# Designs tried in a protein design chat: VH-VL binders against Uncharacterized protein B0228.1. Part 32

Target 1, 207 residues: Uncharacterized protein B0228.1, of Caenorhabditis elegans (q09220)
Amino acid sequence: AVVTPSIENHKMENASVTISKVPISHRPRGFTAGSDSKKLAVQRFKLLISDFLSDAQLSKSIDVAAVGMHKGKSMDDILDDVYTRLRRTLSTKQISELAKAQKGLVEDLDEKSAKLVKARVKRMIVYSFDPAAEQIHKYATRPSMAFALIAETINERFVGSVKDLIRDVLTPKEYDIFRKHYHPHIFKLDNIGNNTEAVRTTTHETF
Below, E stands for the ipSAE of ESMFold2; O stands for the ipSAE of ESMFold2 at other seeds; V2 stands for 0.75 times the mean of E and O plus 0.25 times the DockQ between their complexes.

## First folded at step 20 (VH-VL; framework fv_utomilumab)

Design w2 (from v3 with heavy chain Y52W; at its last look DockQ between E and O 0.47; V2 from the best seeds 0.76)
Fold by ESMFold2, look of step 21:
Structure w2 (fold): chain C 207 residues (1-207), chain A 120 residues (1-120), chain B 108 residues (1-108)
Amino acid sequence: as target 1 above (207 residues)
Amino acid sequence: EVQLVQSGAEVKKPGESLRISCKGSGYSFTSYWISWVRQMPGKGLEWMGKIWPSDSWTNYSPSFQGQVTISADKSISTAYLQWSSLKASDTAMYYCARTEYDFLTAYDYWGQGTLVTVSS
Amino acid sequence: SYELTQPPSVSVSPGQTASITCSGDNLGDEYAHWYQQKPGQSPVLVIYQDSERPSGIPERFSGSNSGNTATLTISGTQAMDEADYYCQAWDSSSEHVVFGGGTKLTVL
């Protein structure tokens, strides 16, 4: 197994992975060993991708995704399965926020262009995650092994590359409008590490 | 038709060994977890442990770790629960049940149960 | 270890609504399932994935799960609903299957 909890094995605190509030760039590399892989996946999703959904909504969405990946379903089918369950649980506030973002996108572009922008964003997500889903299907002999592989896939470098592809598939105008209405409350479109590095660089240049 | 058929009732003495079985049919045996569940007389359901029959990976409740052995023979679609030395406190009904994805799906099929009675 | 707590018993009059609770830390983060067991019988699934009914389970059975509590609700309770009911979930930290202690539903 890639990561398994063991009651028989007395593990020292120094060897265990911690659920830390410290930014990912400062976490120990042993963070994954002995950890709750599903909770790690939830934490990483909220940090890097979106905190729009509740922990309960995310945890259950990851369950549905893990099943689809273990079965070898396409990312399109996996996303459809997740949304089918998730849509029943959206709050009035969440529905309102999604509607406002969509309305703003339509107002600043037009209805046809807004629809195409969202379709292209979805295509880039599917394109980027399909190979990871195939790898999870290949390596997750047991269903719950998918959680560790999902948590490993949701990292700064990979998520950053997906965000870069989303930017590249849209015109600068389309991207700026999409970002205006969706970032950061629905989707996090900035790379956390790059923003921190840029601030450090500019502080040095000021003096 | 999906079916889990368990071995028959057992009457044993303390210190004897025992292996009871759970045979699955009508489905892909290696695609489902098998869990064993104890129910002591007049008491509730207690999860004992599970096995992934494809590779025989097991996971035990702490209360049962080292007390029983869960195994499977996938060539005959059968899971087993074993004691090396029975105690009177092992007197209970034992169920097997299957689930495809235990973090998401329920135990949709259960065996009929195996009553184990251990008395001197 | 992760535990699910149920009331030992619930009593209702025929035709009334019965509610059986199942409590555990952050249980709303996991799918909860419910089983009915009548004397001398194997458990039977009545609700899965918080609120879904298997084929053949009457519409009077419903479920919910949020926060720390899952609830099995039986509306228009009938004498045939008298049974023991168990909730069940999955603990992600241990990958263990967890059953609640069970609730005896009495229809008086």
Scores: ipSAE 0.850, ipTM 0.928, lowest interface PAE 0.6, mean pLDDT 87
Fold by ESMFold2 at other seeds, look of step 21:
Structure w2 (fold): chain C 207 residues (1-207), chain A 120 residues (1-120), chain B 108 residues (1-108)
Amino acid sequence: as target 1 above (207 residues)
Amino acid sequence: EVQLVQSGAEVKKPGESLRISCKGSGYSFTSYWISWVRQMPGKGLEWMGKIWPSDSWTNYSPSFQGQVTISADKSISTAYLQWSSLKASDTAMYYCARTEYDFLTAYDYWGQGTLVTVSS
Amino acid sequence: SYELTQPPSVSVSPGQTASITCSGDNLGDEYAHWYQQKPGQSPVLVIYQDSERPSGIPERFSGSNSGNTATLTISGTQAMDEADYYCQAWDSSSEHVVFGGGTKLTVL
């Protein structure tokens, strides 16, 4: 099968260059060091979810999450454990950026609405990832197996579905204001390419 | 109370086989990694390998791969380090130590050590 | 083959601050732990997860880890602190446990 450079260049130019160039390669030969499951999980998190945290902060947060998942903790408890450790490592700049985003959210909504928006976003994350955490607990017989399962869970389709749920649980105004202050640095809300953009809202469930 | 109790000192000749043991008590043995660590006389700590006793999965340092066998019998909470043919260069102190999550937690309990002397 | 490098020795006077370094590529991406070993004894954990002290370890022991370097710091160093010190981390690519070469702390 012959793929012309013109077709490839056109697709690359129209597709997100940050995603289309990241190899999650087929491995026709033996396993290599470039398949480090923990580093892959860090890279996928930064690509698809957030690049707000440093590699060190992410790597250690994923360690804490992997322990919680292996132990069978709920995603609520896992997020609490991660934050408890992570907050001690945030830079003054990171703290300031979070404060600015919160202040902007409150100014453009009101304090009660801002709190509700953040709670709904968190609820969709917990709802979406709780089943994956339960699977990791069930199948990760050794603790470090959790890293491969985490990396597999953080994929374009699944993360895209979580972002769609977040969009659906907020009003258009709430979503636009949340996006204005948090996207893309604190929390990435756009999907990579158009693989999930054809999805229509098919449910009116509320939480 | 958590304890790791190792088998007693050994005096062996080159070419002999040997298995030393590390018995854990006071904790859930299958919930912790066991690592073996060599310390040659006057030298530092060298990680040899580890075992997950629940399924007996092992991982060896490249320096020790093919030189020793690490195993466990979880029914008696015991890990083993074994040589099929000892060399004089195997003369050292050997420690076992446990950790729950080796990417996050430390080796909080160590055995007392087993001195292995291999001489003609 | 991920390696952790420590200075072979560090000397301090009683009451002074001792610093023992442990260097490895991207060591700050992993948790680092520190062990004290006195002659004829098994190693004893003194710092875990970069900066935490186990129960019974004096407050004069502290730790940090960022970039390529973890540091064990002993303030108000006492004669009883004279020992060998080892750092230890985990290599995610191999899942290997890695110890530093050790540092002999001498208190004169």
Scores: ipSAE 0.860, ipTM 0.933, lowest interface PAE 0.6, mean pLDDT 87
ESMFold2, look of step 20: ipSAE 0.828; ipTM 0.921
ESMFold2 (binder alone), look of step 20: mean pLDDT 92; pTM 0.943
ESMFold2 at other seeds, look of step 20: ipSAE 0.856; ipTM 0.932
ESMFold2 (binder alone), look of step 21: mean pLDDT 92; pTM 0.942

Design w3 (from v3 with light chain H96A; at its last look DockQ between E and O 0.71; V2 from the best seeds 0.79)
Fold by ESMFold2, look of step 20:
Structure w3 (fold): chain C 207 residues (1-207), chain A 120 residues (1-120), chain B 108 residues (1-108)
Amino acid sequence: as target 1 above (207 residues)
Amino acid sequence: EVQLVQSGAEVKKPGESLRISCKGSGYSFTSYWISWVRQMPGKGLEWMGKIYPSDSWTNYSPSFQGQVTISADKSISTAYLQWSSLKASDTAMYYCARTEYDFLTAYDYWGQGTLVTVSS
Amino acid sequence: SYELTQPPSVSVSPGQTASITCSGDNLGDEYAHWYQQKPGQSPVLVIYQDSERPSGIPERFSGSNSGNTATLTISGTQAMDEADYYCQAWDSSSEAVVFGGGTKLTVL
C-alpha cells in the first residue's frame, strides 16, 4: 500500500466483477485537534499494513497524504505525490528489497502479468480509500484534522476488507506469487485478527 | 503580489491595551495559517501562536497562553494580536507570517514587523 | 514543551563550508525549514522541507534532516551570508510551531 505499483493506463481486465464497497465505520463530526493522531496513524499503519518504512518515512508520507486529501486530490495523485517524495529517502537496503521483490514477481509470472498484478493491487487501494479521502476533504476544516480521520480509517476491519479485495481481484496463482515476494515485510496480507491466538500466547502470561 | 502588511510602530505605557494588525493580500487569506512571532531586542524568534482564519481556530505557545489574544477578520483579510494590559517586558518586534500547511510548508511570507515599545 | 537546540554561533572563513545544526527529539519525523535574518530585516526562507531551496536562494545553501538533527550547510561561504539562522519545525503532539534559538554566523 505504501509502495505504489506501476500502472499501464488501462482498466482491470475483470472490472465487470462485482466488488463489495469497503465500509467506512468511523468518521468524526466537527473534529477537534487535541491528540497525537499522526503518531497513532503511523502506529496503525506499521501494525496492519507494512513495517517496511521507518517512522520518519511514514510520518512525512502521511503529511503529504493529509495535504492531498484536504485539497480534494484523487487517491491516484496522492499516492504519486507520496512516492515522489518518499523514493528520495529510501535506503540502499530498502531499494534492494523492492528490486528483489519485483524481480521475483517478474520471474514467477512474466513482465506483463507482474505489471497487471501491481496495477490491480493499486486499484483496490484507490477504490477502498476514495470514500475516506472524500470525507476528509468535506469535513476537515483545518488541514491537521485529516490526521485523526486517517488514523480512524486505518483499523482492523477496514484494512482487512482491503486485503480481501486484493485477494479477490487476483487469481489464486497471482495472489500466491505476489504474497511470496511482498508479504509480510513490504505489504502485510494477513489479517491481524486471524493470528490472535498465536500472538496472545506469545504476548500474554497465564495467571 | 503576495504581501503581509503590519500596522505601524507603537509607543505605550504599562497597563494600556493594544491591538496590532497584519493584513494579507494577493492570496486566499482563509487558506493560510497566520502565526505571530516575537523578537525581543537582541534575541531570537519566539513563536507566540497561530490562527486559521477559515474557522478562527487558535493555538498558543504555553509561554503566551493567557497573555495575548490572536484573532482574525476574514472579511478584510486581517489577523490581530492583542494585549489587554501591556508590560515593559512586552517591548519587542512582532512579526506575522503565513503558511499553507503548518505540518508541511514553511513560512514563505513575513510581515515587515511592528515595533512595540512599552515604557513608563 | 518540544525544543529545538542550535549552537549560539558559528564562525567560518570566506570560501569555507559552514554547518549549522538544529537538534530535537525525532526531528527527522518532521519537515524542517530554515530562515536567514539580517539586522533590521524580516526573516527570509532559505531551505524548506528539509532540503529544498526557494527560487532565488543560491545553490551553495543546502539542508538535511535525519534522526534528531537537521543541518543547514553553506558551501563557499560569502560575507553576505553573515546573518542569524533559525530552524523551524512542527510538533505533532501539540500542533505547535517551534523555532530553534538561532545561530549567528560570522564570516571572518
Scores: ipSAE 0.829, ipTM 0.917, lowest interface PAE 0.7, mean pLDDT 87
Fold by ESMFold2 at other seeds, look of step 20:
Structure w3 (fold): chain C 207 residues (1-207), chain A 120 residues (1-120), chain B 108 residues (1-108)
Amino acid sequence: as target 1 above (207 residues)
Amino acid sequence: EVQLVQSGAEVKKPGESLRISCKGSGYSFTSYWISWVRQMPGKGLEWMGKIYPSDSWTNYSPSFQGQVTISADKSISTAYLQWSSLKASDTAMYYCARTEYDFLTAYDYWGQGTLVTVSS
Amino acid sequence: SYELTQPPSVSVSPGQTASITCSGDNLGDEYAHWYQQKPGQSPVLVIYQDSERPSGIPERFSGSNSGNTATLTISGTQAMDEADYYCQAWDSSSEAVVFGGGTKLTVL
């Protein structure tokens, strides 16, 4: 994923059309008593994020996100909060890999275009999560309920929708270049990566 | 300013009931967990359980489940710890403490403690 | 039930560095907090979220948390640092609050 503390102006034409076509998030259902909803939320986020982040980094990032969603913070502020904590924990290898991806993006596009591409990707992530964040704020009457609601929201269909929005908001050239430098090590962008089994909900839920 | 003020020391006999209190002020009481923590003489801190006053949801340590009742009256910003039948082994200092997000934030404010002495 | 293990005591000479550990399975996946308790007083937060210092806590207090172990470090230890120290985390499986058993820091 791209860890960008700022939001850029997005292409309004694409954003408007995309918003009207995104499915509305479902009302939260909660989980069966005795389930570890945070562990499930972490596993669900792995559908979006490659193994770039360690389990500890991801687990703590989800804690920060859950707090922001429960408080009703904007997704932009939530992402900024996550980054301010996460960046203190990045290894030299992780920093180097982010720098290589950024350098490649700038070389293939130029600095202004690279910034705009990253801003549009961030905007689509925000757009995708805003409805869920609103539901969590409204319905998570205590903080830890946010984990169950996050896990309920993040499934393969939701992840596929986020990836489709990213593809749709970029030109084919922009998308190919972004994918070249960020996929698959930092950000999973392909719709199919032989990831057809091991849906975490099946292993931890009773139906 | 944030304060947690606990009820005064108690001297009781075995078999008696007791309810001690923790009054929060200077903050949004319903937005913070209240935990109760026991400290037996010369011993460490033991988490007993917590309540989220907004919906009265409680969670107890296995060691204290069924031994005490935790409750809150959000209209007066007060949490309670209650025994139906005290034992001599309940002699301890009892603290309340608050945290906003138990999986993320720390217990930043603690009450002054309530000493409970149970003796025949 | 999830447990946090601390050494019962640590002794250090004035001016030396004290290190207090807190061990639990995958503790690095959760935020760890540290509390100081002096005789006759309520606990006081000294480190939160692994490594952050609240206002009023001297910068000689620091913290870390990775793998299975969180560590509270006091550099240039002073007599006033003599106290009991407790680590604390959250167990996601039970939503329980977990305290370590405590460490008595003695400054000789």
Scores: ipSAE 0.808, ipTM 0.912, lowest interface PAE 0.7, mean pLDDT 86
ESMFold2 (binder alone), look of step 20: mean pLDDT 92; pTM 0.942

Design w4 (from v3 with heavy chain L104F; at its last read DockQ between E and O 0.63; V2 from the best seeds 0.80)
Fold by ESMFold2 at other seeds, look of step 20:
Structure w4 (fold): chain C 207 residues (1-207), chain A 120 residues (1-120), chain B 108 residues (1-108)
Amino acid sequence: as target 1 above (207 residues)
Amino acid sequence: EVQLVQSGAEVKKPGESLRISCKGSGYSFTSYWISWVRQMPGKGLEWMGKIYPSDSWTNYSPSFQGQVTISADKSISTAYLQWSSLKASDTAMYYCARTEYDFFTAYDYWGQGTLVTVSS
Amino acid sequence: SYELTQPPSVSVSPGQTASITCSGDNLGDEYAHWYQQKPGQSPVLVIYQDSERPSGIPERFSGSNSGNTATLTISGTQAMDEADYYCQAWDSSSEHVVFGGGTKLTVL
């Protein structure tokens, strides 16, 4: 059986699950391997997706996701479960920033269009992650094995593909307005995968 | 009706072997972790280790690694704690407890405890 | 190894608020649970997942967890609340279950 690929320099092999190993053609800097799969998942989420949430908020959100995936819940239900718990922990500053982003989106698009844009973005996230959740349900014999599989799923290529789908599902105007109000503070929408060589070269020159 | 029923009190001598048991009923035994917890007389709770009965995977506290063996027989919904050679310092109350998701859920049901007394 | 530190004892007068702390590095990144143990009895869950009460636990029991500290709070403390209290969490690096050292609550 084939599950998410593992990173060659930190081994994720375990006795009760067959994890497909693939060579790592390219490993971006900014990831630490460590022996803590949940911490790795948090670090990758912050690097590739969003640093809007605190480590505590992310760590507990990943716990909720791991439980849902192990139980075989749909990604829709998992996201609802995460939101239900997470909204109780948001700071007044975080709530204000989310409200500001939503208000800006509504002002630039109108209420109906803003709702549809956010629904389509959520749909692409669900579509992209459902297969990984299904693999975790099938193959994680112990609940905590879900953390390693989640960390493997949150990688540069996969997250880049999700960002490409989000761009493809929105018109250029819709995307530019969504990006204006959500990027980079709430969501990281720039796709570093398209310019990985150039970005690394530029970073090298300015180190 | 969820229950964890432990085997009865034991009086042993140093050097003897012992296996105590924890039988779960009223729930899906293989879907829950079983942990063993020691409480020495007048002292606090000490986590010894856990087993996931579905695949028999075990994880031990460093303080108990190599000192005890944790096992389970899922066909009879029973977990075990075993010593190959008891010491007087093993005199304590031993609890089993269950949790569904160790990183997320609490130990909601505990056994009644098994008192182990080791003396000459 | 990862450890959870509790004060050895806390004393309160009846009707007052008791506060029992549990400290560990980044404890707010994990769910904390609390157990009550009376002499000669098994531990009983009183707070789970930082702040939730199981059925049958009085509303005067509450909990919080942020940063490095989880706190069990008992408002309107009664004589029947006199017991030992333990916090418990999960260490993601080792996958170990961790109990605090326990706090003896005295109601005088």
Scores: ipSAE 0.871, ipTM 0.939, lowest interface PAE 0.5, mean pLDDT 87
Fold by ESMFold2, fold request of step 22:
Structure w4 (fold): chain C 207 residues (1-207), chain A 120 residues (1-120), chain B 108 residues (1-108)
Amino acid sequence: as target 1 above (207 residues)
Amino acid sequence: EVQLVQSGAEVKKPGESLRISCKGSGYSFTSYWISWVRQMPGKGLEWMGKIYPSDSWTNYSPSFQGQVTISADKSISTAYLQWSSLKASDTAMYYCARTEYDFFTAYDYWGQGTLVTVSS
Amino acid sequence: SYELTQPPSVSVSPGQTASITCSGDNLGDEYAHWYQQKPGQSPVLVIYQDSERPSGIPERFSGSNSGNTATLTISGTQAMDEADYYCQAWDSSSEHVVFGGGTKLTVL
């Protein structure tokens, strides 16, 4: 199954673009007790990357990622740690949906091409997020500081650049087929700051 | 061998100051949170606050904010709990305990406890 | 403030299964840990990260955490399991450590 990372990154092709080194100062004024960086990271992940996982699954996956980043583990190892723990919590419905997506990918491509597509997508995620993980290791002096840095990295601009990279490393046919079977529920591939899904759910006057 | 060794029992009067200690050994002291936990006679465990010795950052339970001071001296791997003016209601057992990642790992080692008795 | 609620007491017969609950809003979003405390002793970790057992803890101890409730389960309960049991979690909004009020397990 494609495991979408919970970790932030800036696009490495542009060496002038780095992650923010400090929490966003333009957050709403209020006491720090009212800011929940982990819940923000979960919310941003669901909005920009994937709403396939439950809040509980995401919250605990982000914990595993934060620990790995604080310890300075590679993104490959962090993703393996997350998947090892997460897969024991997947529902039968989630397992079936992943299997259906994989089956569709294989049917529309072939077994070899489907394997390569998934490997390239994973490689681009790792490539994009490794530098942010290194920065989090460097700057998160306390373990829980990783959550604010993770939440800040998961932003429209950076996630959009990762999605652009994924599109660039696949042929148009490979991308269209991958998108057909994985987007939007398993992996969100659109780069729109206006979340079209949220806009389309409210059309009537309500209380 | 990982150990947390606390200072000995104390008998005090109301209004006196007190500092008790928790010395860690057998592990990287600055890589672990130290929490202080109160247990009043016949009652449950109450989290008082924690310190991350690497940068001395502290976080207090609202019930104990302004009532106690938590500190650490990382050069001797020791955390402290301090009162400037004890009350009879401070009579309790006080534990220290460590965890590596407060959001993720458990308190795997606990001190033996320090009994503080404050005359009523 | 975030609170964890446990029943004050649970009684079981030897050999029976004991279940001790710990309730808190969205507790399943956090890792829950369980500690055993016998009279005059420091707490001892018996379950960590919802369901993991430290070395030296008997297989009859197990745990789960879903929704708003974590549960410590002791199968084949023995007289030596008589103790106070505390759940513990982390509150992401405050970064506070939270203990439940404790449950006295009586084995009759």
Scores: ipSAE 0.861, ipTM 0.936, lowest interface PAE 0.6, mean pLDDT 87
ESMFold2, look of step 20: ipSAE 0.856; ipTM 0.933
ESMFold2 (binder alone), look of step 20: mean pLDDT 93; pTM 0.951
ESMFold2, look of step 21: ipSAE 0.824; ipTM 0.921
ESMFold2 (binder alone), look of step 21: mean pLDDT 92; pTM 0.949
ESMFold2 at other seeds, look of step 21: ipSAE 0.862; ipTM 0.936
ESMFold2, fold request of step 22: ipSAE 0.853, 0.860; ipTM 0.930, 0.936
ESMFold2 (binder alone), fold request of step 22: mean pLDDT 92, 92, 92; pTM 0.947, 0.946, 0.947
ESMFold2 at other seeds, fold request of step 22: ipSAE 0.862, 0.832, 0.853; ipTM 0.936, 0.926, 0.932
ESMFold2, last read: ipSAE 0.850, 0.803, 0.844; ipTM 0.931, 0.917, 0.926
ESMFold2 (binder alone), last read: mean pLDDT 92, 93, 92; pTM 0.947, 0.949, 0.947
ESMFold2 at other seeds, last read: ipSAE 0.860, 0.838, 0.812; ipTM 0.934, 0.928, 0.918

